VH-VL binders against Protein ULTRAPETALA 1 (ULT1). Designs and how they scored, part 20

Target 1, 237 residues: Protein ULTRAPETALA 1 (ULT1), of Arabidopsis thaliana (Mouse-ear cress) (q8gza8)
Amino acid sequence: MANNEGEMQCGSMLFKQEELQEMSGVNVGGDYVEVMCGCTSHRYGDAVARLRVFPTGDLEITCECTPGCDEDKLTPAAFEKHSGRETARKWKNNVWVIIGGEKVPLSKTVLLKYYNESSKKCSRSNRSQGAKVCHRDEFVGCNDCGKERRFRLRSRDECRLHHNAMGDPNWKCSDFPYDKITCEEEEERGSRKVYRGCTRSPSCKGCTSCVCFGCELCRFSECTCQTCVDFTSNVKA
Below, E stands for the ipSAE of ESMFold2; O stands for the ipSAE of ESMFold2 at other seeds; V2 stands for 0.75 times the mean of E and O plus 0.25 times the DockQ between their complexes.

## First folded at step 7 (VH-VL; framework fv_prolgolimab)

Design q2 (from n1 with heavy chain G53W; at its last look DockQ between E and O 0.57; V2 from the best seeds 0.58)
Fold by ESMFold2 at other seeds, look of step 7:
Structure q2 (fold): chain C 237 residues (1-237), chain A 121 residues (1-121), chain B 106 residues (1-106)
Amino acid sequence: as target 1 above (237 residues)
Amino acid sequence: QVQLVQSGGGLVQPGGSLRLSCAASGFTFSDYAMYWVRQVPGKGLEWVSSISWSGGSTYYADSVKGRFAISRVNAKNTMYLQMNSLRAEDTAVYYCAKEYYYDSSEAFDIWGQGTLVTVSS
Amino acid sequence: QPVLTQPLSVSVALGQTARITCGGNNIGDQNVHWYQQKPGQAPVLVIYRDSNRPSGIPERFSGSNSGNTATLTISRAQAGDEADYYCQVWDTSTVVFGTGTKLTVL
């Protein structure tokens, strides 16, 4: 989960018509733009496929080079390897599209726009630049019953409540700050658990070794955990 | 001993034709892509054409597309270059080359001795 | 079609280090291969994928590639290193050679 999927763009708005001019095989879907693409190996010949570009930054290739191919969807890197260019490892320059009858590598096209933006967004949880910060809610588990309760991370006070709850080894449903509840209340259904707030790294366990309101205010000046980075980003947005 | 032995060069008038051959020995010819690279005397190297391991795919430099045809007969361990509508600027030493198998068909490790083609009136 | 520009000639004193450059727009994004060619002979692959030596090539030959420049480095130059040197890249679906450099060992 790398992008804000709640703000999906219509496929027709992904690129200006001029940006796709003379490009072969253009097909605009509900949330993607699709084009013909390929990769060349002089040993094996051209592998030809369909590339889909999504606003999330995902790139999806369906190879048609072998009828009945078992792999229906590939990343560009996997497609480059599939075409026989395993040692090249330069898919941006080796996967091509047809523009005006010529093979043009992806790196020289606008088709990588959203892939590049996705890479920047993945880094922004560490940079707190405020340009496009997505605030993500978090869940805290009760130590008595194991039920998870949703915390909003939209203000400094809300982030502090979450940080304190994560650091409390005895946190219980009755400690929930937004409403008076007990372990008797049902938790949110798993199918409805949609995290609201900044994306959290799976490797971050939180700043449990200090009493703080964010890592800039932590007792340990070198704390780099993702919870502290997210907290700092959230309070600036 | 891995070897590529070339033949078929010579002097030809503009508009004429020649067929170059490249005979392979010492390796499994049908495993590899094969290449033609030419060199004008005293000048640099220029890639001319490539052919896939089976002969199913062929590639050409723009300067020769439509005039040259690469082919191979794996049973004979031989690659060919049919050159038609020859021009003075096609005058060069023509090398055949074998792909360097460990490099995704980007580099060439074994080269033939070269065959001179001269196109002049 | 991209042009890979090499200096026309490079001179090096016996036993010293020679550097031969290959210039191209964003060539650091490509894999660069190098060939040695002596007069009247076919080329010999000396470096592949920027910095790797095929079997049988002396460790004196090394390569690097970043930005707009790839470089072939020949340390402890010997008389037998006098030759023409070509860089080469794969460009989308075609093969492109550099303009060539004549190395002279003084």
Scores: ipSAE 0.608, ipTM 0.848, lowest interface PAE 1.5, mean pLDDT 79
Fold by ESMFold2, look of step 7:
Structure q2 (fold): chain C 237 residues (1-237), chain A 121 residues (1-121), chain B 106 residues (1-106)
Amino acid sequence: as target 1 above (237 residues)
Amino acid sequence: QVQLVQSGGGLVQPGGSLRLSCAASGFTFSDYAMYWVRQVPGKGLEWVSSISWSGGSTYYADSVKGRFAISRVNAKNTMYLQMNSLRAEDTAVYYCAKEYYYDSSEAFDIWGQGTLVTVSS
Amino acid sequence: QPVLTQPLSVSVALGQTARITCGGNNIGDQNVHWYQQKPGQAPVLVIYRDSNRPSGIPERFSGSNSGNTATLTISRAQAGDEADYYCQVWDTSTVVFGTGTKLTVL
């Protein structure tokens, strides 16, 4: 039986064959399409990488310019900054792919199809809560048993719950805000803890143990984290 | 004082060559990309060429690719534009320019005084 | 390459407000820079990244960019503002200038 046919079929369902015509570096994976991409800085030259497009709307870029810079997957915005285009902040127009031998910005390609669909869903679901930034899931450990419990950081309220839990040195499983649980409930399997949902927000500034929606929005009135207190004091001084 | 001082230019016949120079002072020349922008008399501005901080990457407008060569010598704080196979359409005032910020703001803050290149029989 | 269309000429009465437009498809998604050029002189950067003013540029120079139009605004126009004005963007890997506008102060 043919191996990898399911992987290719899944990839072919992401885009029509016509939509990928003459695009360089096309590799159809099981749940993604990969293409060659790049970003140009006249100061530093072209940065060349591989872009993966997922049906979830995720976009992942791996740059192999030097050893060590490819350890982590990059968002397109992070790749734009990595290439030396920090002040541009227009990755849809500055990250390009090669079509028919020409540099074509992502904004003029079909490759943003799923990103745009996901962005519409995220924006729609977050309108009443104000936050458009997506954070990955985080874990808080119980002081009594050491078990870790998953917090979703999708809304301002959920982020505050996580921040409060991280600031409580005596946090216990019984303090879990979503369900009434005790230390008797089994901890999530390690293989599942790898799945974190959203990529950590690239716009997060300040304290890494707090939710960052900007200094003013991230500053919680009930927060006792010294990093948040120091940051708020310093930006006003 | 940050300054770009140009030299070179002049009158040349079609098919001829010229070398333009742009000498920098008042900033760390080797930290910045440098640019050539030209202007046909009475007309608008046109980007011609760019060179990376080290000279390792060069970029050209389609109208000059294969005929012009940008270079720099960081030890001399000087950028050059070698112009070969000149055509009447290359007649213009040529400016050198420095990119605005270290973090690449896409704009040009310091311009040379310009030099006229005339390509005429 | 994209064309950034500017009016050939704009006139303004002394002390009044001048507005110079730069048109391009979805230019609001790009960073727009503006230059002033007086006769026989090199261009001078007056606005960068849509609305930022370099040091030494009077506060009466301002900029905006949305939709298909970027605008340079010069309030309380002075005789010394009479010049050519160019917008400029980055396009993928190249630099693109607008067609230029001659501002006349009456």
Scores: ipSAE 0.553, ipTM 0.821, lowest interface PAE 1.8, mean pLDDT 79
ESMFold2 (binder alone), look of step 7: mean pLDDT 92; pTM 0.939

Design q3 (from n1 with light chain Q30Y; at its last look DockQ between E and O 0.64; V2 from the best seeds 0.00; counts 0 for: pae E 2.3 > 2)
Fold by ESMFold2, look of step 7:
Structure q3 (fold): chain C 237 residues (1-237), chain A 121 residues (1-121), chain B 106 residues (1-106)
Amino acid sequence: as target 1 above (237 residues)
Amino acid sequence: QVQLVQSGGGLVQPGGSLRLSCAASGFTFSDYAMYWVRQVPGKGLEWVSSISGSGGSTYYADSVKGRFAISRVNAKNTMYLQMNSLRAEDTAVYYCAKEYYYDSSEAFDIWGQGTLVTVSS
Amino acid sequence: QPVLTQPLSVSVALGQTARITCGGNNIGDYNVHWYQQKPGQAPVLVIYRDSNRPSGIPERFSGSNSGNTATLTISRAQAGDEADYYCQVWDTSTVVFGTGTKLTVL
């Protein structure tokens, strides 16, 4: 079985042309597909936004209500809540796209393909414990400018990228693995750093304070998640 | 006391028009989405139309889109349903309903008494 | 547009437990709401978002929702529970009601 975890799909290869046919607002980027999306509240009306789909399974929504800034990225669940559906918690059926002029929920579209595949990988790794274990987002500071850049720690590959960055004493903004950036790019707002991914997941049972891939270098000292506990117990013996 | 009081029903010929009214009291009317739901006597419930608290957004079932127009005047605490190009299939008891505030506009906790609309020759 | 199928009629003996079903493909992926309607009256919300009771609804009313079936359960059935019952979901941007069930208390 060949290891293909280092290869990244280009945006043009994520979906067949016919799979995106009649979908409104399609924009194919270098490593994503973007579409117009929305969520309806009869109390407040329709909220409209842009959904980006990544081969990693990540879903990012930029709400059009955010003035002049692309840095305000939401999960689908946060967008559902933002639109006024505070208690529904059914974003797959409540966030819609336009296909042929009609609102179609994400659950009835091909757009969840990579998200679903990513969720299956996470479930496999946690099968023996009966619960999904996730790490929170972490930040790495640039050696040149001091700006912090967000690392999502949801997959083995994402955690390896963070581990490698933490182990590099000369890490800088140009080494950021998710986007081509320089020190000239603005750091995300401090209020957004509060959201570290794990707090937005209803099933999050994982460590909220560390990255744990079996080495002391990447471990937070106060981490109590089961993965870290298991590793620490087995290594010290 | 929270209540919805309806008026404006009656008998009309096919192709005719009627306007239904729903007067609200006992709550801050402009904070809530309002709904029309109809029921053919002896049959089930069917959602017809909805309007946002401000009145800026309206929604319709496919069966009435283009023929019915929902509106509200918040200063009068009143919602309306203008029904045009009426068909025999529109014969029903029409209820107005208020969204249940704590349920993301999905459910309805207060209903009007209902008014009968009959469309026949 | 989902079709929410309910049995036309359900009978229950006084004091026993009634179960009224609402069937739909993957209805467990929706929030299900339930209404009681007595003859000549407007509907009354008895369960919202699968299993929650509005203020004033007795604890003997309960709900569940998983897979292809949502269920309204009425324990210790009383004569006053005799009514029509409707399930309802939010579907994308619209409201869909079930076909309705007449509950008879014997």
Scores: ipSAE 0.609, ipTM 0.843, lowest interface PAE 1.7, mean pLDDT 80
Fold by ESMFold2 at other seeds, look of step 7:
Structure q3 (fold): chain C 237 residues (1-237), chain A 121 residues (1-121), chain B 106 residues (1-106)
Amino acid sequence: as target 1 above (237 residues)
Amino acid sequence: QVQLVQSGGGLVQPGGSLRLSCAASGFTFSDYAMYWVRQVPGKGLEWVSSISGSGGSTYYADSVKGRFAISRVNAKNTMYLQMNSLRAEDTAVYYCAKEYYYDSSEAFDIWGQGTLVTVSS
Amino acid sequence: QPVLTQPLSVSVALGQTARITCGGNNIGDYNVHWYQQKPGQAPVLVIYRDSNRPSGIPERFSGSNSGNTATLTISRAQAGDEADYYCQVWDTSTVVFGTGTKLTVL
């Protein structure tokens, strides 16, 4: 629909340099800004990780693993629970970053700017194609090992990647589009798979074989599967 | 049956030191974070320090950082607060407290009886 | 940094409902806990995470939290409810107590 709205923002343009001043662990990527973050439990101590902020409003928290292992990727809420704050459920105030050597909760930083903007947009009804679709994460199973790999369905391109993977009867871990992995990489723990990343709009419901019927970002006119054929023929009707 | 029994308070001059003790019984001590909370007579409550169940992580209020050291010996079911470089404003009743398990270490269900620390010339 | 402001005193007639407030900027974004403290005694937890009662706390104790104000409500006030009351939150990595309120039952 609007070609300019579909383009990803460069990480260096997400925040002014002054806004990131004195933050620990700042790394500006091609499509994100990354900072060191944490969450404190007096029972277990501090959990420390890295937070990635995307122009889409997505927030991802990850830990590094030994070479060849998958990184755990969590929403801020899942990270809060992971750190031992299971009952708190106040991640904006409990997840912190280091600014000038001090713990500062995310709610008091500029880092939530795009998350907050995206939440407002998702609360509105919309009829036009936008740069972001609030669709929960889905999983695709490897034909060789049976391990499930997480697909984000936040954009038309990401929905297409998932759609193609679900339609490939020989899909393997090595076909994973987001990272170079093999069947040797560890699968996400089952308790973490329940977090699908659609917390801002929980009414979005994924499908088991193709992405949402009737969502133009999730259906493709050149695809021959019955769901895409039905969508294409019905959208013009 | 769950109890926290405190000892070690008293009178000390500014710049002096004291060690407070908190002995636990009736629960598995090593499973819980433990806390020190103080109260100046006639005033409100102030959190002072916390220690993880294993003793591997410690936390302090800004007003006591670098002067106080919390520790525990799980084999003795006892937590300690070593207070150094004491100041007049450290005069208070000191309570030890156990985390309330059902609330992710945010609240405290069992408290010791309190011990008075007086810092004066 | 957060300051949790409570009224210095609150009075309630025997059998009536008392309300004790805890004010803080955006306190509704925190979990609020409440303690009762009688003279010469240690505090007792009466409400946790805004509105939940620990085992042994009577149902006449209740709590709420929204916006800039958390409230402890004591219905059918009894003489034994006369005490100091403190609110408390977890903030980032530390524990913060309110300024305290003396409840008097008339």
Scores: ipSAE 0.540, ipTM 0.811, lowest interface PAE 2.1, mean pLDDT 80
ESMFold2 (binder alone), look of step 7: mean pLDDT 92; pTM 0.941
ESMFold2, look of step 8: ipSAE 0.507; ipTM 0.807
ESMFold2 (binder alone), look of step 8: mean pLDDT 92; pTM 0.939
ESMFold2 at other seeds, look of step 8: ipSAE 0.513; ipTM 0.803

Design q4 (from n6 with heavy chain G100Y, light chain V92T; at its last look DockQ between E and O 0.53; V2 from the best seeds 0.00; counts 0 for: pae O 4.2 > 2)
Fold by ESMFold2 at other seeds, look of step 7:
Structure q4 (fold): chain C 237 residues (1-237), chain A 119 residues (1-119), chain B 106 residues (1-106)
Amino acid sequence: as target 1 above (237 residues)
Amino acid sequence: QVQLVQSGGGLVQPGGSLRLSCAASGFTFSDYAMYWVRQVPGKGLEWVSSISGSGGSTYYADSVKGRFAISRVNAKNTMYLQMNSLRAEDTAVYYCAKEYYDSEAFDIWGQGTLVTVSS
Amino acid sequence: QPVLTQPLSVSVALGQTARITCGGNNIGDQNVHWYQQKPGQAPVLVIYRDSNRPSGIPERFSGSNSGNTATLTISRAQAGDEADYYCQVWDTSTVVFGTGTKLTVL
């Protein structure tokens, strides 16, 4: 009982001070709580990273494996694969945090509270019916600077923007609709072409048919979604 | 033909030491984590220790931590378990095992080696 | 520190179906592996990741895992199936075996 009165104050409303007690690497950001996390492979050893928990239910893991790697945000599942546990596919039990000096799996911590709440809200969809939504990022090269820009394929509109960019031989960074574009050396070093995935959260509104199945004709094999059909019809001779 | 052949073991007094050996053949030894699992006579299986393919990472059950040391010499295709400060509770048949890639299952086991600790 | 609880003993008549359980809190969220061990021999992997059979294991061996219980099922039990059976999971950074079940074929 005395240690829970140790005057630790959590600046975030995401978790009570006592819920974060004895966790290693706690850092409270503007709209997230961050902690040290890891995943163990007996073949390769421990991979160590930082986990960010958002009120949306999103979970982001930043691997500390290389300088500048902080720009590569991973889902817990992608981090599990990154650590060399690709076939396990049980990230809730394989990704751990340090509490009181001991490794504790995420499934036994309060850190999944918002993820679980967001998952429950989405499970009442008639067609979705509890299936997780995961998206894969795609890249298009800039004609001016040669840098590749990440497209997040989370909706039909985002897929259409990506397909249009792929079909434009003169596509430039200034055509990118979302983020301010830089050619800084730091941005280029932090740009990695890795599987990102997303959680089933309120901010993840679904998987377009293109993202789920792919289409060989426009990079997504045997796709029937109208966006892919439109793109392949307009690009093919 | 994948095979693990064990040697070592025997009778030792409490506080004594033994080294177990596990010789591998038929696969690229350095690509796989290796494991020691023991079985007290009449009882179930208990994981003891693991070592990464390179030998750079080792893991131990709490019951043996600080007393046992796992090692490997990849040039000899051999894994070892150095058992120090032995206790009566360490009496068991010791098996070496190979994990199937980075999976959670053990596909190849050695024949087992009996270690008896008694005064 | 999860405990994987198995019944101490299970009996099955020749030709009938045996079911061996492995209990653990939310074990359905883990990958469960099963081993067969005959007297004086090393364990043999019979099921991995809940329901997959390694090469050489007969189709009459099957597995399932849901909720708090994983189950090894052996249909058309044969005399040669008489053995000890262990479940196993990975827990955080360690390996955990079940308590073991002796299967007797009558």
Scores: ipSAE 0.289, ipTM 0.674, lowest interface PAE 4.2, mean pLDDT 75
Fold by ESMFold2, look of step 7:
Structure q4 (fold): chain C 237 residues (1-237), chain A 119 residues (1-119), chain B 106 residues (1-106)
Amino acid sequence: as target 1 above (237 residues)
Amino acid sequence: QVQLVQSGGGLVQPGGSLRLSCAASGFTFSDYAMYWVRQVPGKGLEWVSSISGSGGSTYYADSVKGRFAISRVNAKNTMYLQMNSLRAEDTAVYYCAKEYYDSEAFDIWGQGTLVTVSS
Amino acid sequence: QPVLTQPLSVSVALGQTARITCGGNNIGDQNVHWYQQKPGQAPVLVIYRDSNRPSGIPERFSGSNSGNTATLTISRAQAGDEADYYCQVWDTSTVVFGTGTKLTVL
């Protein structure tokens, strides 16, 4: 059991129960407090997500808009951009939580307590951005409808899934590995396609940490699929 | 040229209904959220309602929620405001407006249409 | 809901600089937009996101935003600048306009 010395304090010590009262989606974890949050674009509608608050001052958002799983942690600024507010850059006022049935911006809640404390003590904000370099997300087009579906390239298995999909001339929405979808599911909006997982460059074709694992259809070095081309480029770059 | 052309204003009794129209041209209508903003003569601007590009999401000011309904028909490049249960305080010039990309600002406005609730 | 307070009127002599303020608690943490409205006309966007000019707006128009005050500045005021001016912000999920300022060019 962690005590209140060091960083191993439980989530229930982060905020008094009264401070979280009437807040929607509260879940107290071992070292965090989680709440439902969102960001509104009148152009695209509400994006809904889960916000985790840590004693370190870190803030993590997991968006519920895509089947991209729990590995796609966003900063609040990235979530604001993901929701379609690409140039606003005012996440403290634009990301909201629900208190008593009303949308309340983060700046008017106690949820920024540890973020603000971390900023003041270090004279710098904690940057949850500078994390591990990873391959950016890629998109695969359906052969039937032409809609594009997002693939993560964060693990060997995920890279293989993308490589296999790119090598399949008959790939369709029903073959999507992360969720059961059909061609009737809406394609991701252009503003959300801007977030591709790699922070190095929005135009990045691959990162040096990425490795091509081949696909079921072509496992030889002479393969011309984009994942194998990216592997060759990553090794040489 | 980019234009918003409005119609449908007029005089109506309290408790009555009226539908405003806003016809768009010169841009890809379905790519943009559309807005209604009203102005009581001699007073300031008040946001009334907005609708997403697809029409799937609608938003309303508290003063009109439950009484007004915003809609759009993208095939006709036209947005509508159905105004029900009208009150004297709804008397205003109503403008439709288009967002400037994702800036939260409005670059193109309609000419305005007067709605008068009295008698 | 935030209240964006503007002075009711501002006067400026031809060729001088006018400043129109928009007051709100911590408004410097928001993106502030400015509109010009002449009698009988729809508003025209003159400044967006604090300090950016749309195409076609003269360099004489500039904006700033810090602390509790955003300011629209019109240098070398012209007779054609006489109008009502409104600030506007996005608040959480809604649109909020300022109270409006009548600029008179003397």
Scores: ipSAE 0.393, ipTM 0.744, lowest interface PAE 3.0, mean pLDDT 79
ESMFold2 (binder alone), look of step 7: mean pLDDT 92; pTM 0.937

